VH-VL binders against c7peq0. Designs and how they scored, part 15

Target 1, 252 residues: c7peq0
Amino acid sequence: MHNKIYNSFIDRKAKGIKSFAVLIDPDKVNPADIADLAAKCTAAKVDYIFLGGSLVITNHLDECVQQFKTLCDIPVVLFPGSPSQVSRYADALLYLSVISGRNPELLIGQHVLSAPAVKKSGLEVISTGYVLIDGGAPTTVSYISNTTPIPSDKDDIAMCTAMAGEMLGMKVVFMDAGSGARKPITESMISRVASQVSAPIIVGGGIRDAEKAYLNCKAGADIIVVGNAIEKETSLIKEMADAVHAAAPVLK

## First folded at step 4 (VH-VL; framework fv_olinvacimab)

Design s16
Fold by ESMFold2-Fast, scan of step 4:
Structure s16 (fold): chain C 252 residues (1-252), chain A 120 residues (1-120), chain B 107 residues (1-107)
Amino acid sequence: as target 1 above (252 residues)
Amino acid sequence: QMQLVQSGAEVKKPGASVKLSCKASGYTFTDYYMHWVRQAPGQRLEWMGRINPYGGDTYYNEKFKSRVTITVDKSASTAYMELSSLRSEDTAVYYCARGLEYTSSYFDYWGQGTLVTVSS
Amino acid sequence: NFMLTQPPSVSVSPGKTARITCRGDNIGDKSVHWYQQRPGQAPVLVMYYDSDRPSGIPERFSGSNSGNTATLTISGVEAGDEADYYCQVWDTSSDHVFGTGTKVTVL
């Protein structure tokens, strides 16, 4: 059965449990540092390791996935920037459709090209409505995706986009300010989306401290993803994980 | 040059409300969280709440949330803190303090403080 | 509620080293920030994220944080360092928590 990771998202959400994911770019991480990083994630009770990046120049994906799978029990979920970012050794793949944009390649085109390899990999596939929000600075994802992000103050546009994605059958909504975002997504936007969407909501981009991770969970996020801040200071993993796990959702 | 300039001292009776202002200059107002922290005479610093000036998102200390309201006027680059149902123990110096750019873990720049005295 | 306890006072001679402790349950799992406050003045940030110095703060200021104790260390103490010092963390149960404060006296 290819639904273990998605079922964990649904089960945890139903119980009010908030999840913390660490985003690792295989092209930026030194393989020699993976053992220490895996140990820190384990000690902090990190729920998921998201592996991927919007631009993968050197292919180290398989090696990186296998190292994490050998060194810890945390599920490894692929967050791919392109069809080439597929590893059969991971636990699941977030199959991203960039529903915030109007680029048909990112809505379905690249999926058509990757589908045979994805099926052959045996990976659990989690259909994901990816909603790119303006993070206040150009990011790799906004540039190479060739799509316009939703303005950071247009809560209703983000809400309607997420609702449409859910109604079209996407299992998960991913709200992302993008790697290197200056501005994280506001609590008001997360709350607005959460008020109309039942699917698990992943929120990432621009989150630099435990308070913001916590408040995003209280606003209605189910999974918090942090990459850049942790790349700079791995000691933040424990503090952020603790904050996310302590959070209770705001009532709407 | 960066400045946070707070309104002048206030004297209020118990049961009244007070609204303090904090005018920012020298930086992009909407890029930094604004916090309010008070200090009663001879006591420790006590955090009251914060606002994201960009979206207006607020977060309050549980102790004050029924009585405190933080707002902003983006066009005037001014943050406000209103505290209602004043008691004598609300006598304190009230500071506005800036978080770093979209980081609210710590406070890198503080206003000069406003003394609020609550007495009959 | 999360509590941060500091010694009420520390006395130090000019040129010597002052150590200001901040004790909290598993404080080593948190990011600790430090503020200097002179009488009648607003606090000034002197250390953030355990051991990072703001621009303009001398290198003689350093910080550490492990287990149940965070420490602000001031080496080569000068008369101008005389002030109250407060540690600060963020916690889910208590939001932004400040320590009890330590008065540093340079004699």
Scores: ipSAE 0.765, ipTM 0.891, lowest interface PAE 1.3, mean pLDDT 89

Design s17
Fold by ESMFold2-Fast, scan of step 4:
Structure s17 (fold): chain C 252 residues (1-252), chain A 120 residues (1-120), chain B 107 residues (1-107)
Amino acid sequence: as target 1 above (252 residues)
Amino acid sequence: QMQLVQSGAEVKKPGASVKLSCKASGYTFTDYYMHWVRQAPGQRLEWMGRINPYGGDTYYNEKFKSRVTITVDKSASTAYMELSSLRSEDTAVYYCARGLEYSGSYFDYWGQGTLVTVSS
Amino acid sequence: NFMLTQPPSVSVSPGKTARITCRGDNIGDKSVHWYQQRPGQAPVLVMYYDSDRPSGIPERFSGSNSGNTATLTISGVEAGDEADYYCQVWDTSSDHVFGTGTKVTVL
């Protein structure tokens, strides 16, 4: 097992460097647009390409991963919605446990089923405490899993959930309002979680502009992930990346 | 229609504080960021800060951060901006302006403005 | 800190085209928004994200943004377009920064 991608998360966090990730759903991206998208990500100095989605088909995933690996040097990290979203060509896998919910299948059950395939893939595995926050719209995860997200104004519940995940050995905390979120996670909630957690914190969902990306970093996020806004306006990639990279760390 | 109705004109002496109100109607108050922008006579628009009415998160222009406080009363759908330690240079028309839904990128609806005059 | 410079005035005859520039270092990498302000009135959003029009703003208004210059273009200018125009961007060093303003005078 190598820890190259995880080591980049913790090294960058230790140096106060904020990271920007572009989230791409292989089922939604037009293959003809990948070269242009990869070029824009490279020019903007995007730090990670997160690849995945709630209903990704395995064949599309492999093709998409290989295209990005061929067209740019940006690390490709899988953000899987199911055990089938495994591609050995990626650099790492975020091994998500939905710790905000009480569905044992999303806490450990599906992981038991996927473990042999993940092991055989040779992928770097990054255990991830996934904290789903109510984004004002149903998500595939909440719908299919019947998992209740944490209310968007319950900062303490999110904080305690993230702390528990870290104490249980999760290497990364992912706070997500979900794909298609209407409301992004508040700076208050991010700050509360960051005050008690040492693990790298990934924040995503509902981020539509550079100001919000920047302020999330100021609040304590280490990695900002954006998908929907960039699908609508690829010109935002550079503006958001610049804002994230300009953010200073929040000091205790 | 959507409206932002601001409090009336104020006259203050240097060193005093002023607290302006901006009452929103016609939309869900907590779904949109509220900004405060001022304009001194003959000068450009100058952004002061904003609040997320849902969570109370504030973000201020560094120039005003030590003197400005933005708050909300969700039950009244009203945003407030208090500016302390007033100087003659603070004489300006102060506007509240609505951001986008959960976003502060630009300002789609503006209040009518409140003239604040600071003189001895 | 980050600065946006506009010409102080633009004079145009009815039916002709007015072009209002907004200059800033690498402004083409930012999202530019534009506001119209008539005397004694609050500003009104007329263009956002470089070239998108709000509902109610006529097609005569268009925008562009490249390199160091963003431009608001008003074709077929009407008397009612007479106003001050301000560009605006968000920047990490300056937050929401407004341009110096351009007074458009229609004959």
Scores: ipSAE 0.784, ipTM 0.901, lowest interface PAE 1.1, mean pLDDT 90

Design s18
Fold by ESMFold2-Fast, scan of step 4:
Structure s18 (fold): chain C 252 residues (1-252), chain A 120 residues (1-120), chain B 107 residues (1-107)
Amino acid sequence: as target 1 above (252 residues)
Amino acid sequence: QMQLVQSGAEVKKPGASVKLSCKASGYTFTDYYMHWVRQAPGQRLEWMGRINPYGGDTYYNEKFKSRVTITVDKSASTAYMELSSLRSEDTAVYYCARGLEYSTSYFDYWGQGTLVTVSS
Amino acid sequence: NFMLTQPPSVSVSPGKTARITCRGDNIGDKSVHWYQQRPGQAPVLVMYYDSDRPSGIPERFSGSNSGNTATLTISGVEAGDEADYYCQVWDTSSDHVFGTGTKVTVL
């Protein structure tokens, strides 16, 4: 069983290569815009397309996955908000456990419900310790998850949570302020987490410019995920991807 | 209304240090990045560095990072920029400037500037 | 090292249109912001993200950015628009980079 997408996370991290992911909500994207978006992602050398949202009330996921798979060669990774967000056409699934909270449904309950469908899909499953950080505003993820986020200045709590997730067998740590966040996660918190975990670290939420994406990579993030800012300004795709890629070590 | 009020003009000898202040009012101080930008006489604007007042995270221009320290006093809503080992070439007007809310892309409000003269 | 080059000066008659260019390699892939600086005053943001206008800035200010050139356009120029104008981008090699500046003279 070749863990192709997870192996790409590990191999890139081992080489110090930083990755940029564009987050697309299938319920919000206009199907007519997907071809242009896929072309922009390809031209910018985007590393991963994350598909999903905290609330998917219609069945657009499968169609959206197939469109991106047809239009570009960028791996498509599911970022599911519910058990219904499964498409066998994707390359991998981030199997999120919200370890920052104490909601049993998001720690294991919904996983029990989704496991048969996930197994049947044949998807590569990447166990993910999801660490929700307070972004200073209500987000879809904080509202839907019904869990208390870690305060944005409690670096050690985030660090200990990520460490526990890794020790419990999570392959990836995802630090997320949420798509509607006012405050992105600080470089200090990312650095504190990165100092204690070996797993690939995904950081998202509230990232609005290339400088912040770059500095998050310098702090220790391995994959930067941007959704909201790119929905407003698609020109940011190239600028942010370039910044993330430039954060890789320079070989002499 | 929103204001950034900077400290008064300074005259320093080569080799000395200078510490400038920038007092913010009219907005939540910790929600916006604070930058320092200088302008030597007749020259273009030159970015020196910035701080996130919320977390204290700093990032400096490589040209200045060995000599520049940016700090904040959250209780006073004041940012500081200290530049050490002053040279005559450091004679310039120094501005504090506010970034966008939790973004460093551009500078929407600027202080009035502080003239620093380095005389031999 | 990333460089932004502007013409040193632009002269324009009142009521006419001034165009201030900012040249940089593949600058169309970056977000360009523009500042106005009147003599003895601090810079003022007049355009951000290529073509977005801050509140309080008149509609006669507009912007574009494509290829290797970004442009700030001021239509119906008034005497009060006489100032130095600077473009600005962020770059991984150079951080926040300001242009060489353009003095707009209203004659």
Scores: ipSAE 0.638, ipTM 0.825, lowest interface PAE 1.8, mean pLDDT 89

Design s19
Fold by ESMFold2-Fast, scan of step 4:
Structure s19 (fold): chain C 252 residues (1-252), chain A 120 residues (1-120), chain B 107 residues (1-107)
Amino acid sequence: as target 1 above (252 residues)
Amino acid sequence: QMQLVQSGAEVKKPGASVKLSCKASGYTFTDYYMHWVRQAPGQRLEWMGRINPYGGDTYYNEKFKSRVTITVDKSASTAYMELSSLRSEDTAVYYCARGLEYSHSYFDYWGQGTLVTVSS
Amino acid sequence: NFMLTQPPSVSVSPGKTARITCRGDNIGDKSVHWYQQRPGQAPVLVMYYDSDRPSGIPERFSGSNSGNTATLTISGVEAGDEADYYCQVWDTSSDHVFGTGTKVTVL
């Protein structure tokens, strides 16, 4: 167990450097397309590949992780739909606690059951306060999580939830509108959370263009995660990565 | 079915301000960004700024930031653009244009335009 | 700041192909959108994300974007295609940037 990926999050945040992550659902990606996708991510200087989905089968996850690890040098971070969905071949695991909800299984229960296997895997474990925000559409995540998302206009509830997660020792805050979100998280809400939280802030769900990715970074997001838009338009990978990286200070 | 209807032509003196309206119909007003784009006679289109009608979040082109204010009246499904400290070079047709809700960065529906003439 | 340059005019005979270029530094790394504006009218979106057509736009309109040049191609040009055409991108330094515009004349 080590902290390479988490250390990269906090080091980049401390320097004001913004990171771009591409979210890939192993259940949706065609294995024949992985090589092209990995090449595009490499060319675009994508910082992290997030692998996960609510219905991921363990054997398919392992194969997908290994393909990306073979085809590119970008760190692979697991974004599992369940704490038990792990692959020892990844670089790190986002150990999600759904702190926006009141389901004890998603706060700690499933983690208790999966902890021995996770420890045995040797994966770097990044405790993550997962804050689900209403994206205007029911998602697989909201059905699987069995929790109510925070309303999209309740900035203070999101802020207080993230603060509580940080105070309880979570290393990272993940603000997610969910896969298939119609509406991404507002700059106002991101700014509100960033004003009170020192932990790295990951923002995802509903981000469909470079302008929104850039403005989210300017609002205080440290890592931007994009899934659905990339599935539809892989040409957006380079444009979004460039926009995210441009939100960082200019280095001479 | 979707329509953006803008207010009528304005004639202003230098130093005055002008406030233009753009009334939306045929879609859920709060689901789409509203942009303002102007075009001086015979010149290119210039993006001025936009608003998210849901939260009121605005983002302005640096060129206009000190003089432009974009607002909405959600109950009337109307967006407004106020430009202050008018100069002769502000003479242009001003368009409101619908973006997509946090997506695409292009303008899929446009109002008919409002001519603003600034003359001394 | 980012700048998009278009030729001021393009003349084309009916039934022939018009090509309208939009030049910008590394524009191939951006998503380019195109608008048609007829005299006295508001702009109309005719192409988005380099090569996607909005519903209602004829198949004779196509687009490409590579390197430093994006191109809107109109094959089988008709009199009704006579208009000003503007390319547009979003850029971190310049926000939404429109091209200088190209007047397409069908002669």
Scores: ipSAE 0.606, ipTM 0.820, lowest interface PAE 2.0, mean pLDDT 88

Design s2
Fold by ESMFold2-Fast, scan of step 4:
Structure s2 (fold): chain C 252 residues (1-252), chain A 120 residues (1-120), chain B 107 residues (1-107)
Amino acid sequence: as target 1 above (252 residues)
Amino acid sequence: QMQLVQSGAEVKKPGASVKLSCKASGYTFTDYYMHWVRQAPGQRLEWMGRINPYGGDTYYNEKFKSRVTITVDKSASTAYMELSSLRSEDTAVYYCARSLEYSSSYFDYWGQGTLVTVSS
Amino acid sequence: NFMLTQPPSVSVSPGKTARITCRGDNIGDKSVHWYQQRPGQAPVLVMYYDSDRPSGIPERFSGSNSGNTATLTISGVEAGDEADYYCQVWDTSSDHVFGTGTKVTVL
């Protein structure tokens, strides 16, 4: 199995380079807009396109992946909300285990169901410790997952959860306030987690402007994921990407 | 009824410190960042820093970082800004202003301002 | 450091259109916000995210942002629109940056 995308996470983190990912829900994106969106991502030097959603009513995943792969060179990484969100045409799959909760289906059950298809697809699999943080509003993830998020001010619980995930062999930590989050994850919590784990840290949910994206990177996030804000205002792609990239080590 | 009420005018000597307050009412204090912005006579607005009242996280303009401290008292819904080692150039109207945590780039509501005069 | 430059003054007759520019390198890639400040008063947000209007701000106010110039446009200018106007962006090198300010005079 190849580790091209995971190696890019590790190599960029080692160099202090910060990455920006745009999250696109295949069920929500208009196919006619994909060419323009891909062009904007390319112009902004977006590092990864994350494809996925917690609730998939109509499955157009393969078609969406193929369009992005044809229209741009940005790696496409699956951020699946269910076992059905697997496409062999993507570059990698974030194999999410919701370690912040106690739902066995989200810890391992759904993975058992998807494993044969994932292996057969030849996709690069990136084991991901998913840490759901309370964003101040019910999210699709919290509603569908039937799991309680970590309270937004419990930095040590998030830290210990991420450490446990890393020790259990998860290659990446994903801290997520969830799609539609009212409040993003605090810089304090990101910093606390970053102080104890060596794995790349992905942070998403509730990030709506360049300042927050930048400060999350300064706190220790390695990859910033933005979806909801970009869906409403695609012009934010360039502004946020620039902010994330500028958060690399400040040597004059 | 939302309000940001700032403390009264101050007159200070060079080298002194000043601590200004901004009391919030009519909204959930921890749902918004609190910023401090100053305006010297005849000059532009100048951002000094901000605090997240929820977690206490601060972020300062590099120009002021060595002299400015922003704090909150969550139980009183009050933000404070202390500026030390005052010079005549610090004479300005000091405003508190709020922004949403997840949309912190603009200031949707401002306090009335506090005039700080630094003179010998 | 990132700089936002505005013309120092704009004069406009009642009922005509005032255009206040805010110039910055690649400002079109940033979100621009605008504040109105009347003498002796605190600033008031009149436009945010380039072209969104806060509740209570008349439809006469509109905004645009492209390339190196953002513009706040006030159509059908009234005497009450006379004020100082400041643009503002967030920038990685300068944090929250305000423009040099434009005094709009209605004559």
Scores: ipSAE 0.505, ipTM 0.789, lowest interface PAE 2.4, mean pLDDT 88

Design s20
Fold by ESMFold2-Fast, scan of step 4:
Structure s20 (fold): chain C 252 residues (1-252), chain A 120 residues (1-120), chain B 107 residues (1-107)
Amino acid sequence: as target 1 above (252 residues)
Amino acid sequence: QMQLVQSGAEVKKPGASVKLSCKASGYTFTDYYMHWVRQAPGQRLEWMGRINPYGGDTYYNEKFKSRVTITVDKSASTAYMELSSLRSEDTAVYYCARGLEYSSGYFDYWGQGTLVTVSS
Amino acid sequence: NFMLTQPPSVSVSPGKTARITCRGDNIGDKSVHWYQQRPGQAPVLVMYYDSDRPSGIPERFSGSNSGNTATLTISGVEAGDEADYYCQVWDTSSDHVFGTGTKVTVL
């Protein structure tokens, strides 16, 4: 019954407020760097911290979640690549169903395995229609998912897939080119999806500058997620967050 | 080696349209954004717009949006910029400039420029 | 609209250091790029993302960006550095915006 994070998604979308999320891989981040990263996210007014990745090998998730929760007030949302990426200390879990593919394990199978642990964690669960788009190069996501991404120029296939996910009861649509993507999702595709779905739309993968983050929001994305560019250059956090926030229409 | 070769100088009457070309070579044309930037005599550089050649997505400076159209011919590795309803203040050198791989970024390579003169 | 202001000119003796400033409100929060333009020629990228140098640009070119001022520094100035220099950023209100330009004269 707790939907605090999901309610923040829909309330912000209803007001036209655009959100910026920083994606952090617990396996890649050095614990010594978390304080600096949390401070930069706070100063930039980052809206959400997404924790997770396509492959998490270590057991550092709980430690990483707790460090961010201690160092800042930004909500922590799990973006799991596997059923084992669960931490009860997070604010919410994006419960991903890979609806762009035809792998039954990623549609429901792995969810069956994770459900007892997720239930026991007490986490807010946000059902998420995950739409994998071809990022121009193989990514960990595409390999691990063992599924074919939607071609980057097939706007209508992405649109119909997102619509189906929404009609099947998924609360959020996540369009992802993958964190290692060479090619981000086009404004055309985002606009096409946004024209037909009411659910909050998260867009990530291959976003490397503030202009692209801004234009994705103008096209209809509600939440922009950036990982790899931030890993390379943390000074981009402020520039990208400002661009995303500036994309919000004039409010009352 | 990477090259951007632009079409030759144009002289137009007020109210006419001009269409400039920029032929790219030495790299995969569809992998890099293409921008158009102009410079009026004695003035600063002014960004007009850009295209992602892969998908055809365009983004224009609001000042020019009603008059400018940027297109590509992928098979010819050529970008075009058409500016309509020309005024005397549109007299300028027009440059094409390459962005980054699937990103606007900065402008790493520039064409030689095309002088457009708008006179009665 | 976001405005980038540069001094119109900077004079420097050969072998000395030229500093070209680019002023903009909170420009330190943006990524600044710099272009060199010789008379009758197209611009050439000389610095990107505040302080990164393109291949072929000498190490005597360096950059910084903090607060309201970005600076392109040319140490050991040579006659060939005489040119107009433009800073550039992207902004939500102004898109890609260029500075007013600085004419560097090597005397």
Scores: ipSAE 0.772, ipTM 0.895, lowest interface PAE 1.1, mean pLDDT 90

Design s21
Fold by ESMFold2-Fast, scan of step 4:
Structure s21 (fold): chain C 252 residues (1-252), chain A 120 residues (1-120), chain B 107 residues (1-107)
Amino acid sequence: as target 1 above (252 residues)
Amino acid sequence: QMQLVQSGAEVKKPGASVKLSCKASGYTFTDYYMHWVRQAPGQRLEWMGRINPYGGDTYYNEKFKSRVTITVDKSASTAYMELSSLRSEDTAVYYCARGLEYSSTYFDYWGQGTLVTVSS
Amino acid sequence: NFMLTQPPSVSVSPGKTARITCRGDNIGDKSVHWYQQRPGQAPVLVMYYDSDRPSGIPERFSGSNSGNTATLTISGVEAGDEADYYCQVWDTSSDHVFGTGTKVTVL
């Protein structure tokens, strides 16, 4: 049961298949709505459920993971904001190192604290180079991380940061404008990063429509993550998933 | 108050190009996508393309992609649409229309329109 | 290549209900937006995301979208509702697509 989720990232990328992930914050989701949400994700062919957030105030993680695992077959991947966001019932953990910042706690410190619990959980661990991009609004991530995001128009800084993360052994690059971002990451920046890294690229934050999800995939994103927009309009799940899946390259 | 003010009517010969302007005021210009939509007399609305004024990212309707260029002047809060190799079929009212804050899903505010007549 | 087909015209008596349809393959999987255009004027957004109403648009306007048909419904029709109405979606093959338009006449 090792590397099953990471292997799916690699295999899908190699085939040119684009993936759509729905981000759910356990502290914000109403438990009564989970069954409907799981059904909509299943009907839309959502590829991954990302559970977590930059701040989980109450610990509902285990209950939330178990509900999704019971109600649908979509892989559940943890997107943790702290060491306390570890649930043995998930399929994998994105082990985020905030390489865009200079906070030692987020580069390695918090990982040292969580490592024994993560190892004991038996979770698949996916080392992730997390590149925080300025989304035009203070986010929980930027406040809690106490780090400066990369400016939204500094494509080369994002590119070099992602390259460094890959060279240091990160399996995945996650470009994130943050939960509640006003500005999504530009197609230009995604394209610049994709031109220099081979690792799967996850892009999230500020994506509000199917056109942006589609164009991000065309720019080189491998996995599109959407949270805030679908909290407001769950009908967008199907529309965005279809757009992402349609962005696969033409086979020669 | 929000306004989109477009340039005045144009009369062009076939084969010429036309460049229309759309000056925005009353909101932060760089935070909202700007679209261009045309309508031939008595016909349906037809989307031409859009720009993200912050990053300059453009996306065009394939029908117009070889002939249309959308640009912005951020300091002047003005969007431009240039259409080249004009044909008589390009006679239409051309609208600029504001998308959402960093989203292009629908068009919440429209300019008054610019009539472009292409005739020999 | 994606087509949104609307009836060319709808006639309705004052105070009655007008229903304007927008037909497209699996349009229920898309977000539909609606615009009202009076003669000589720019379009005005009257409905977005299938059933959400912009500020200033009366509650008489409502929307639905399922299967192959989206519908804009105007109850208690008034003379001022006479206009052309266009539906609109985004599609990977066609980008932003507008419907063929429906002329609503209140008689």
Scores: ipSAE 0.679, ipTM 0.848, lowest interface PAE 1.5, mean pLDDT 89

